VHH binders against A-type ATP synthase subunit C (atpC). Designs and how they scored, part 31

Target 1, 342 residues: A-type ATP synthase subunit C (atpC), of Archaeoglobus fulgidus (o29103)
Amino acid sequence: MITMIYKGNRAAWAYIVARTKVMKSRLLKPEDFRKLLNMEFDEIVRYIGETEYKKEIDELGYKFTGPRLLDHALYANLARTYRKLIEVSFGASKFLIMKYLEKWDVWNIINIIRGKMANVQPEVVDDILVPAGERDMDFWKTLLVKDIEEIVKSFEGTPYYEPLSKIGSEDMSKIEDGLYKVYYRELLKLNPSDFAMKLFLDFIKMEIDIRNVKTLLRLKAEDATPDEIMECTIPGGYELTEEELRKLAAMPIDEMIKALEGYWFWNDVQIEGKEVAAVEIEFDKVWIKTISKRASNYPLSILPVLQYIVLKKVEVDNLRVLGWGKYYGLPSEEIERQMVIL
Key: E = the ipSAE of ESMFold2; O = the ipSAE of OpenDDE; V2 = 0.75 times the mean of E and O plus 0.25 times the DockQ between their complexes.

## First folded at step 8 (VHH; framework vhh_7aqx_2)

Design U7 (from R4 with K99R W103Y T105L G106S; at its last look DockQ between E and O 0.78; V2 from the best seeds 0.00; counts 0 for: pae E 3.3 > 2, unsure alone 62.1 < 65)
Fold by OpenDDE, look of step 8:
Structure U7 (fold): chain B 342 residues (1-342), chain A 123 residues (1-123)
Amino acid sequence: as target 1 above (342 residues)
Amino acid sequence: QVQLQESGGGLVQAGGSLRLSCTTSGRTFSSYAFSWFRQAPGEEREFVGAISSSGGRTYYADSVKGRFTISRDNAKNTFYLQMNSLKTEDTAVYYCAARTYRYLLSPTEYDYWGQGTQVTVSS
């Protein structure tokens, strides 16, 4: 019976991994991005319109133009892709995928609130919503027409209510951090009951480390106090524990940088003389490489699926950077500097 | 928390010059890339220019290239838009914006926005 269960589980993972592999094969290659960097905005839109984004470009093209078309199409495709992933998954894989994708609820909340605060038209906010989390598009659309108070009230009884209830009394950045802290906290409540769950949780913890090291470097460069840094970091990292973070935060920046060399995410990252944004991109690259390696080590697991989810997001982000950069007439070199191409 | 505040707007004759300032609150000035946007009545907000966090790189829209210059003073937590050879078409509310990681040029992606300052160029 144990053998049968094991075989069944293996088959289940093989299936979802195979499906994910096919989806992954449709991602743009580095060479594609290099080509796109040499194109004008309209050419880029045409090019993208002939890829996996064709459906969204065609469907939205009657109503949207310019960079808004591109953004909306990209995010719509992202949502569709993630929902597809959920649909083709089952059992443990579906559960973990859905849990991970709940981060998009946080994304949507933040963008809706930001839109309200900046007096952005609801339609513009709608362009960047990604209904890939627990809530569907209908729910998010209902929030677009509500005021901030009503929006906050809509989350009563949920873990996200606490940070949202601070709107008006705290900095929005802290509220955003709070929302993500809730997201990660909820994930970390999961019991590592089996190997799949262990891999998932380790993935989550490693992601937290990547976020935290970026936060640490940015805030330290801004001469933030250790307490301030700790307020902005997420507990539960893979190697950056609260204790480690506090220790690092208290160090002079040079010592801190040196100390960071001892962690898993250090892969000859050059920090000195670089802009913070550039360093963050380097850590994103390390993260992508690391997840790729781990997925290769555990091919019949949740890791290849999570890798795809991450890569798909990276692709969308790259295309957005490219689109807006080209639309505004930025040099290709500068656009490329803001992209994560591996 | 970063707060942005524009200043320096006003009425100017065509061919004239104006310098806008954007002051930032807090200690985070060096970590942010900054951009100028403008919005004319009935028009969409458009990109004017940007400066990298280090200040080493500047970018301009074609419509203002050669006429406008962006600079920053880290000591004052302020970045500037020097506008020369102003045209009536430059009339708009000018906004400054800030972003850290991947200072995407999408207006919806900027972390912080100023309230805007009116620039009117008369013929």
Scores: ipSAE 0.608, ipTM 0.850, lowest interface PAE 1.1, mean pLDDT 91
Fold by ESMFold2, look of step 8:
Structure U7 (fold): chain B 342 residues (1-342), chain A 123 residues (1-123)
Amino acid sequence: as target 1 above (342 residues)
Amino acid sequence: QVQLQESGGGLVQAGGSLRLSCTTSGRTFSSYAFSWFRQAPGEEREFVGAISSSGGRTYYADSVKGRFTISRDNAKNTFYLQMNSLKTEDTAVYYCAARTYRYLLSPTEYDYWGQGTQVTVSS
């Protein structure tokens, strides 16, 4: 019964892929970002207000200004786009899309808690909430006015309660890692009952590898011990198994970097002379290229849909970096260095 | 617990100078970029400036460019904001913040924040 939900035919996948191709065609291209880099902040907002983001810019422009208008519009559009994808999907595709998008509950939890700890006003945190997962926006807005103890209590009876219950006794980065560990653990409980599910699970495992290689490189640069590194990694990677991660974590950083050349994600990655943040962007580019190739190899599957979900988020991230950077007068070269453009 | 702590705030006359420090504890922050933010009562927290993890790149908001200098001493796990030619509009609580990924200038996504130090510039 449950396994039948995971099974789809080629006709069912053709429908959601066709809908996704239309949505993908509306994404901004590298040329658009090059044009935007030459604009001032107010010009950028006007330009975006003539794109797919028009609805959100128009609706929010009476209430918000400056970078907050941009943040709120971008994340509201992201949420609307993801909800549209769920709305037009059915059967196995809808199930997988909904499970993948549950990560946005984790995003919302983390940003609400960080905002409260940093005494950021709740209305500013509201700008970046994405109600695309299990919980709706009314739920998230209710959390904005609660203290941290009340927020934790709101997750009693869910798998997310366990990491949240450690707030105050553990470092916040470990709490955040714990939330993502819960998210990925629950996804990996799905059984590869057919080829569609196998493609989904392989995608998830490769996403875990990308997250883990970033964690490994960052913590090695911070002189973290192998045990500390392993505490921060997510189990269930595609090639970065727990055994492989432990071996890498024990190496001096120069040896570790050389050993990384043997993994699927090492495709012309340039680490020499780069800060950790720039290296992480290189892995994001590798991930995007890999998703594109796999989606092309399996065009009537969940992979084109997952590709679109990732690309839409990348676009929102790029526009946010651009808008905030221009608003505060950062040089265009520095803004571009922080963008993921292929 | 990883912690950031600002110090060096106080009262200073317009046209004067002040140096803020941000001391880190708990581990090495060599992979972190650091930013200074400021917030006056009733106003939104605003970006002041940032320094890359290597210290090789610094960035400033237009309102402070040419007057403020950010530096870091990774050996001491300490980050500095040298504030010169202070104006009354510079009066605010100043926060240091740290993150490892992109230099997002929004205050919503920093990994760590200090508790803040008050800077008051009298006319």
Scores: ipSAE 0.481, ipTM 0.789, lowest interface PAE 3.3, mean pLDDT 87
ESMFold2 (binder alone), look of step 8: mean pLDDT 78; pTM 0.799

Design U8 (from R4 with T100P; at its last look DockQ between E and O 0.85; V2 from the best seeds 0.00; counts 0 for: unsure alone 57.6 < 65)
Fold by OpenDDE, look of step 8:
Structure U8 (fold): chain B 342 residues (1-342), chain A 123 residues (1-123)
Amino acid sequence: as target 1 above (342 residues)
Amino acid sequence: QVQLQESGGGLVQAGGSLRLSCTTSGRTFSSYAFSWFRQAPGEEREFVGAISSSGGRTYYADSVKGRFTISRDNAKNTFYLQMNSLKTEDTAVYYCAAKPYRWLTGPTEYDYWGQGTQVTVSS
């Protein structure tokens, strides 16, 4: 019976990994991005319109133009892709994928609130919504026409109510941090009941580390106090525990940077002389490489699937940067500087 | 709380000059890239230019290239838009915006926005 269960589980993972592999094969290659960097905006839109984004480009092209078309199409495709992933998954894989993708609920909440605060038209906010989390697009659309108070009320009884209830009394950045803290906290409540769950949770914890090190560097560069830094970091990291973070936060920046060399995410990252944003790009690269390596070590697990999810987002983000950059008339060098290309 | 506030707008004759300022509150000034946008009545918000967090790189829309200059003063938590040789077409509400990471994005995803300052260029 145990052997049968194991065989069954193995087959299940093999299936989802195989499906994910096919999806991964459709991602743009570094060479593709290099080509795109040499194109004009309209050429880029045409190029993208002949790829996996064709459906969204065609459908939205009737109503939208310019960078708004591209942006909306990319996010729409992202949502569709993630939903497809959920649809083709089952059992443990489906559960974990859905749990991970709940972060997009946070994304949507934040953008809706920001839009309201900035008096952005609801239609414009709609362009960047990604209904890949627990809530569907209908739910998010209902929020677009509500005021902030009504939006906050809509989350009453959920874990997200607490940070949202602070709108008006607290900095939006802190509220955003709070929302993500809720997201990660909920994930970390999961019981590592089996090997798959353990891999998943380790993945989450490592992601937290990447987020935290970025936060740490940025805030330290801004001369934030250790307490302020700790308020902005997420508990439950893989190696950056609260204690470790507190220690690092209290160090002079040079010492802190040196100390960071001892953690898993350090891969000869050059920090000195670089803008914080550039360093963040480097950590994103390290993260992608690390995920790839771990996925290769555990090929019949949730890791290849999570790797794809991450890569798909990276692709979309890169294309967005590219699109807006070209539209604004920026040089390819600056555009590339803001992209994550391995 | 990080807040952006534009100032320096007003009425100016064509060919004239105006200097806009965007003051930021909080500690995040040095690590953020800043952009100027403008919006004319009935038009979409348009990218004017940007300055990197270090101030070492500046970029401008073609429509303002050679006429406008962006700079920043980290000590004052302020960045500027020097507008020279102003044209009637430059009439708009000018906004400053800030984003720390991957600032090449649409207006919706900027972290912070100012309230805007009116610039009117008369013939």
Scores: ipSAE 0.876, ipTM 0.950, lowest interface PAE 0.5, mean pLDDT 93
Fold by ESMFold2, look of step 8:
Structure U8 (fold): chain B 342 residues (1-342), chain A 123 residues (1-123)
Amino acid sequence: as target 1 above (342 residues)
Amino acid sequence: QVQLQESGGGLVQAGGSLRLSCTTSGRTFSSYAFSWFRQAPGEEREFVGAISSSGGRTYYADSVKGRFTISRDNAKNTFYLQMNSLKTEDTAVYYCAAKPYRWLTGPTEYDYWGQGTQVTVSS
């Protein structure tokens, strides 16, 4: 039955891919972002209120203002969009979409805990929750009023308990990494029973590579030890296997950067003169280009759907950077520097 | 333990100056951008300014441009806010915060926060 639920047929994939193409056609284009970069904050909110985000802006506008209105609307729209994908999917596509979107449980856990530790009002944390994973919004709202120990207890009997049980004894960034390790480990337990499942798992492994190369570069720039680096990386990469990561982590940074040139994600990436954050954005662009190429090569598969899921998040992330950047009064050049636009 | 700790706050006359420090410990923050925020009672945290990880780019809220200067000394793990020509409106608790990637976010998403230091500007 597990094997049966993984299998789709051509008609099932054709439907969800066609549905996804319509949704993808409504994403903002690079020229839209160029226009938005020349607007003031209030103009941006009005512009977004006439797009696919209209529903959320209209519903939340009587209750919220400023960047909280924008953040809440963007995350609410993201959640509604992802739930719609699940709703209109069936069979193997629904199973894989649901499994991939479970990462949003990790997002919600992390932000609820961050809010508690920073003494942020629960109402403000609610602005950025994305109920698109395994748990629904009612579950997340019950956690908003619990203390950290009660939150950890709520995950007893789940794989997420282990990293959460270390809160207070380890640095919070290691706890957050542990949560993502659990998410990816559980995904990688899926059996590549057919070619469609193999495409999904390869996508996951390549996503892990992108995450790990960013971690490697950041921690080497901070002079972390090889053991510290390995502690923060996600096992199960496509080319950055655990053995490859150990070799790279042990190298001097100049030798390591040269060695990285042999991997799938190294496509004319320029390190010289750039801060780590700028290099990380370059890898985000490489990932988007790679997803697009693979989706076009396998158009009747999960890949076009995963492409859309990623692109929608990139759009939300870009709009958030834009909104907060304009609200803080930063110049458009710095705002654009923190955006991922092809 | 990873910590950010502000110091240098206090009472100052309008038109005066203060220098705040944010000392980091428990890890290396050389890849982190740092931001200063401030919060008056009953208000939300307000962005004051930021400095890139390299120190080569600084940014300031309009309300403090030309009066405040942000700097960093990675060798000393210390991050500074020089506050000149202080106004009574600058009275607040000042917080330093650190984020390595895409730091143009609301305050809730910064990775690390200091405990805050009170700055009171009397007329």
Scores: ipSAE 0.703, ipTM 0.884, lowest interface PAE 1.5, mean pLDDT 88
ESMFold2 (binder alone), look of step 8: mean pLDDT 77; pTM 0.793

## First folded at step 9 (VHH; framework vhh_7aqx_2)

Design V1 (from U4 with A33V T106V S107G; at its last look DockQ between E and O 0.71; V2 from the best seeds 0.72)
Fold by OpenDDE, look of step 9:
Structure V1 (fold): chain B 342 residues (1-342), chain A 124 residues (1-124)
Amino acid sequence: as target 1 above (342 residues)
Amino acid sequence: QVQLQESGGGLVQAGGSLRLSCTTSGRTFSSYVFSWFRQAPGEEREFVGAISSSGGRTYYADSVKGRFTISRDNAKNTFYLQMNSLKTEDTAVYYCAAKYTYRWLVGPTEYDYWGQGTQVTVSS
């Protein structure tokens, strides 16, 4: 694995960062989302069809309509975009991008299983698959027609088999948590052999913190026990170590909130009077800002690329929220509440 | 594992009313959003409406707005879909679903838990 991490020179990083910067420039701006919030669903589809999503909208429009068209097009574009990043990357950058994007294997597994459990049409699940990880689309399609037992068996010999083997005996949420734990655990096994790897690992650890603080707040609000909270958190965070999490989980909620102010991810986050979902969105905003700042501090590194990956996902999520909301006629205020716009 | 079970479906004449119930078993989380979906034969599963974990907010698809009402009874671990002024096009299998409240997406793949569904048939 070390041999695959080629010492990236300055020129190599400059290249991938430059390519990523161009891609980043094509992301929708906050002003675009504000406009979209005032549009009807059909107008939104037309608007998106004139952006970077044009290819997917045009190609899928003959077969799909409504929010399924939008979802399928968005996720198809997402997959294509991430694959493009892999294609234009090389050496250390390619390795790290691919490792990070393995997250989408977990995404696909979870959605397939959820679809099966909900007895949702396989085609609907297909719409939201993102073949940007280790496995290709053919692999995922094969799973769509299998039962849960066969799906689990298909992962035998992989690190994901252990959590999947618990399907039927544990809550699906715990299974999902387990899958992500595996994903992060595997990443954290990487040796910080050079500066690029160190930056990458720190990024991962910080992402874990963001995930964990959301989990912590959610579960604490539900009066979960410290043990329950610890079962749902991911070890290996940047500042939220297992010890720290245990301490926080044991505190009264008010004390815990106060204690959280001392961590890197607390940037004037207001919790009082807000729903948990709103607070979580605030942490996403903090995360985006933090990534931006760090990327600016290390412009010739993997960080600008990772930033783009995150921003692209955020864009897709926002568009999905917007599309489904508008299609069914949800209030614009509610739609906006669920979006991350910076 | 949280389990959801629908009840209350049946045959009703157009213009009539039905009340569906969704009973939750296991730990109910305050952060859950509860939603109703429906699926007609050969059609895609569509969003009907949702209620926030606190019950303070409800949202409905345009197709059922003004006719359907969602409510919840925490003491009974049950939420409801009151369907009034039923139409033949309301004929479907109705599903209840639950999800965590990070994003209030109304797509069917966003939900963590689903009921088995209850048949509602509206005759002319």
Scores: ipSAE 0.621, ipTM 0.875, lowest interface PAE 0.7, mean pLDDT 90
Fold by ESMFold2, look of step 9:
Order: C-alpha cells, then sequence, then structure tokens
Structure V1 (fold): chain B 342 residues (1-342), chain A 124 residues (1-124)
C-alpha cells in the first residue's frame, strides 16, 4: 500500500503540475496539423524530425525508414515521455501516474499476440511497443520470441491470466475487452480515501463511460444480444452503471441513441446519419474537452497530469494516422476524418 | 472460429487479369474496413488498397491505382480484389485483412484479422 502525501493540499501538487505544464507546452497545436495535412509522407517525417520527436528520429533513422521509422519514433518518444513523468513524480502522484500508465502493458500484450497470429516478424511488432507500464522493455522483448502458449503462461499468477487463458476458445476481440476489463477492475479496487484519490477514480469512471458507450454502439451495430453487450462492457462507470447499461442494451438501436442524450458525455454529438467510427471520434473530442475543463477546475491536482497523459497519446495517434494515411496514399480528407483535433 | 480465407490466386501472363476473393466467417464484419496487402519474397508487406465498412469508399496504393478495383458484398461475407493489366512486379502473396473501422489507418501489426494469403505469379 502507498503512503498518500497529497490530501487536498494545493501546494503539494504544485511541483508535478509545473513539470507537466512545461511538457504540455511542447505539444503540437491544431495549426501544426493543418500544415502536416498538406505534406507528402517524406516531408512529414522531416517536419517531425525538427520537433519534440527529433531525438527519436535522429537515433532511429539509421535503422529504419518509411512508416516503420515514424511508428517506432512516435512510440519510443511516447514511452520516454511517460517514463520521464514517472521519474520526476513522487509520493501519491507517482503512484497514480504509474497505475494509470499500466494500461500500456495491455497495449503491448494485445499487439504481441496480434503479431503472432498474423505471422508478423517480431522486430516489426517491436516498433509499436510502449514500455511505460508495470513491465519494462526487457520483459516485452522476451515475449516477442515466445509462442502464444508461452506468452499466456508468462502471466500466470496475475489477473491478466484469466482472459489470456481463453485464447483459442473466444474471439480475439473479447480477449482484448477482457484485458482492459481487468485493468479497470484493478484500478477501481482503490478506495476514494481522500480528495486526490476521488478525483482520480472519478476520472477513471468517466473514462469507462466513454469506452462503454463506444462498445455499446459498436455491438448494437453488429446486432449483438444484450447479454453479449454486457459481457464486453466494463463495470464501474460514472453514469453508465450496470443497470443503465442493461436497459440501453435491451433497446432497439434508434431508441437507445435517443436515450443516450441524457448522459454527461452527450454534447454536440451528432450521431444520426453518421457511421460508428465518426461517432467514436466525437466521443474522443468530448472526453478531451471534459478532462480539460476538470483540469482547469482543479489545477493543483492529478487532473492536469492525467490531461497531459491523454493529450500526448492523442498527438501520437494523430501523427500515426497522418503518416500511415499519407504513406498508403489516402486523400487528406479521409485522413483528417480519423484525427482528433479540437 | 473467426476466419478470413483468400482464393483466386494463380499464374497469369503479364497484361492479364485475376480476381481474388476473401471470404469471412465466424463473426459479422459490417463495421470493418477490409484491406489487401501483398508480400514479395524477402520483402515486408505492402498496402495494396482498402474498402470502407459501408463499401462507399475505396483507396489504392499508387502502384496499383487505375489497374486494381476493390469491392465488397456483405451479404456473401466476401470482399474482392479485381486485378487488371498485371505486371511482373505484382507477383506476391496477397493477404486480406480486417480492421475495425475506428481509426483504421494503422500498420499491419494492428490489423485485427488476417487471411493465410494466396499466391499471385505474373509471368512475362
Amino acid sequence: as target 1 above (342 residues)
Amino acid sequence: QVQLQESGGGLVQAGGSLRLSCTTSGRTFSSYVFSWFRQAPGEEREFVGAISSSGGRTYYADSVKGRFTISRDNAKNTFYLQMNSLKTEDTAVYYCAAKYTYRWLVGPTEYDYWGQGTQVTVSS
């Protein structure tokens, strides 16, 4: 158990918030993405090599080219940035940052397994690993050379073993949902013992709501049964309780969509006539707006730090969509549709 | 068991045509983008093209644009690659792959489902 040293004391959070403010100032702005959308792939890589990502582009440019250079550089920078945040934090802030970032273990597990199933070379999977969670890079590189059965055994004695043990008997999508379900379940075991923990747990519960509304929409579009929907959703949401989810899952999709208008995440989300992917992008935007507002309301807390963690990932995701889209030769309009820019 | 299976590969003369099929089973794919990739011996997988989940949008790599056409038939659980004006550099194993439509512009590692591949050989 940790010793909490931040109990609503505004001064106790000033250090980590100041550090994250500096890091946040280095994030790309909407106008940077407007420039990038007008570039060809090679120009994009050169542009990124003159930004916060310079170190990674310079160091990896010897070994990699094309979209592999970009992916590897972006994820290496993400990992370095997250590890720096842990390094400069202490006490309660370090504990909460580390717990939140454990989701990157789930990311790494999923992509290693997908690479094995697709017969992707281990060195290509390595491009997108993010050693920012509980396990370090040495651990992940060890898994790259194991087969799936050996990988599953590596998680014996952890909560992640149970969903992993179902590989081969369940669809991979359900295995992935199960892994995230474990991650969130373990986080929700933390009790709101003080204000800092309550802010963190409310953030987690709201994040769960965003994931659950996406799951609900996706599975309804696939004509999943209410029972199938409930087994894929994550318990412990902020407003999407188990009871609320069961009611929504039982509705015809058109009726369900109207019912969603009553929840905190429903703002200017226009879902009529839109494909599910576009609706999910709208919820991403709502999430970013919400965490930004809450961070401004509690500026000396964990919330500005969590905001930065989310915004950095959004930036990396946008740059990856941009790079792959240009490399594949897609029109800028389609690439922009998949980006999250406020 | 969820499965993607390619068919229609074979040997063809340069300038000829082939039609590849990718048949799906074990789940619904109505919310999935389908992409074709190809891999020549000793090379990495190369994007050939993709079709949106609705079928209303198609995308092609520059090397095949104007020669290849992608289509899908969700009622038959199948999507297609029509390859015309084939060249010897089109020789490769062709793979179909599916990615959930949300933010699908990713590398091959992150595709959700893959077929086993079908060989296409274009002779001079």
Scores: ipSAE 0.834, ipTM 0.924, lowest interface PAE 0.6, mean pLDDT 90
ESMFold2 (binder alone), look of step 9: mean pLDDT 79; pTM 0.818

Design V2 (from U4 with T109I; at its last look DockQ between E and O 0.75; V2 from the best seeds 0.79)
Fold by ESMFold2, look of step 9:
Structure V2 (fold): chain B 342 residues (1-342), chain A 124 residues (1-124)
Amino acid sequence: as target 1 above (342 residues)
Amino acid sequence: QVQLQESGGGLVQAGGSLRLSCTTSGRTFSSYAFSWFRQAPGEEREFVGAISSSGGRTYYADSVKGRFTISRDNAKNTFYLQMNSLKTEDTAVYYCAAKYTYRWLTSPIEYDYWGQGTQVTVSS
């Protein structure tokens, strides 16, 4: 195993945390979302064009309109924001930020494959690509014009090849799960060589717990077998170990939900009378609150930076739900039901 | 093998009615929202309407509201689009699509499953 160890110091952490505080101050507030919920689609686009998304709206408005403009602008801004974090970081902070953001390569791979399987135009897939991981925008653009066999071949010699090689012989949802498994597995190979690395790895393991509890709830609601559930979960959780997941997967759903009360993520979860989708949103809120608390406890570390990265993604996701919901003509109450607002 | 299959398309006179079906198989869809989309030649896919995973909420694009009705029959694993007062502008290939109910308000490209489509032609 080749491990690259980057050590930071207090001054390096203070700098990147200060930079992220400025970026965090530009995030939309709950009252902004309340205003947006009362707007029509075109008003929302104009409002967003007067925020930190102005650059992207202005640049893309000549070519795109409607929800494609919004999607493209939101994801382009997300990518620019994440690349700025990398640009202004150095040493251990830069290494960890880059490693965490490699998940966006998985996002891009999945959506390019989805586009090929659905026979959609490459330019439509381009609207939602986020070139913030290891590979740059030029790389992703070259994949847009390749067929699936050529795309898979482009990943030969990487850990992502193995799940991609199963396209055509495995269900696509298993391929997608396999790609995220690779991302997290490679990330967990980092050694907890010092306290900064331990904070990062614990964050990753807790993120895995949140993803796994969502997977467990979804697949139980679909009456999946324990073996099917285990195939879709990500090894390496903080409290949801493989052994714990097997036990939970084998339970009837009502018994499983009762058993979940003993885990770290059950703090302030409100599930009574809620559909599984609403419960997943509650876990998103728990994760955001947990990140905030831990970042406050370790304010000169990677945690405030990871907090910002998560919060920016949540904002983009909320704006996308809002934009598509208004464009489709859904009432504000239904749109708000799908948003994560604290 | 997970499949969505549309049926019921065809040729119909303007002002007429047609009922499309979307039959599902290969997994449980109780946690999925279902949407109908349509696509005319040379155009992008257009949202027609949706039904929530519980079946208790339905939504319609302005262009079809009052004329089209979406329903689901979970016992038959089938979803329906009843189209009344059809216009020539309704001519398109109609697709059913499923999205896991968690944050399902997304771009069409992000839907999890698509049918093959069924042609609806409305003649004058």
Scores: ipSAE 0.766, ipTM 0.903, lowest interface PAE 0.9, mean pLDDT 89
Fold by OpenDDE, look of step 9:
Structure V2 (fold): chain B 342 residues (1-342), chain A 124 residues (1-124)
Amino acid sequence: as target 1 above (342 residues)
Amino acid sequence: QVQLQESGGGLVQAGGSLRLSCTTSGRTFSSYAFSWFRQAPGEEREFVGAISSSGGRTYYADSVKGRFTISRDNAKNTFYLQMNSLKTEDTAVYYCAAKYTYRWLTSPIEYDYWGQGTQVTVSS
């Protein structure tokens, strides 16, 4: 069965890539975001309502207003888009897309738990749920009305139970980290049996590196111990192996920064004089550029599809930042500071 | 575990002042952007203001601009909401929240940490 799903042929990849390319063409351009930055909140909602998000804006507009409307519509569209991607995929592509999108299960779990802990209204949590992973929206809605204990119990027998079982005894941040570690661990169990799988796994490992380098820099700036840093990083990176991370974590910050210049994700990133947050944005940009380049190098592969998935997420994130910022009356400069526009 | 704890709430007459504090546990105070939210009974939690991780930038909702000031003291792992010229409509439970990522302009639910809230009541 495993062998069968990995036997992708050139024609099959061409098909899914072509479909994805069309979807990619509908993403907002940098110039669109520049225009949006000069709009008021209501104008932005109207603008978005005339784009690929029209369906969700129209359908949710009767019930929601303000930034909640935008958030809910954007995430609903995101979920719909990803489900559509799964729907039009098959064989190896479908398998890999679904595996990658399981990340959203982790997202949903975390936000549900956060909502409970913060005593936030369940409806607000519902706004940001993305049923693009293994579980459907009905499942997530059932959790919204459960207490934390019941939620944890709902994941018995799954790999996520172990981290969740620690709720109440460990820091939520560690639990969240643990959940993502489980997600990545499970992905890395996949056998690189063919070229498609190898590309997929490399993609995953590189994503891990991006997460880890951001974590590393932030924690090091906070004078975290090497052990603390290692607890917060994800094993299985592309170049940031556990050994490498341990070495870096043990270095003085200046030496560490210098050492980081030798890794794939360093593309003239400037750290000196910048806030950690600003540096993180640079790595996200590098990641997007890197994905683009690799997708170009392997055009008949899973990479163009994964690129789209990432870009779609980035778009949604940008629009959310824009919506909340404008709604709160923040200056465009601050809003743009939090956006990734390439 | 990082925890946020609000303090300083209470009853005050209109025109009066209060200073709320949000104390954080742990060593990571300087890495977080912080926001104040408030929630009146039966209403949604609304944004009051925010301060960047460096403390160099502050932002306020229009409803509180000119009256409220946010500051932070890294040495004390505490950030503050100075509320002046209080109005009856400022009555709410005030919450502090912390965001670890650079994207702090998100849904409140996406904040990493929340306090339990402190009641502020402004009487006429």
Scores: ipSAE 0.843, ipTM 0.936, lowest interface PAE 0.5, mean pLDDT 93
ESMFold2 (binder alone), look of step 9: mean pLDDT 81; pTM 0.831

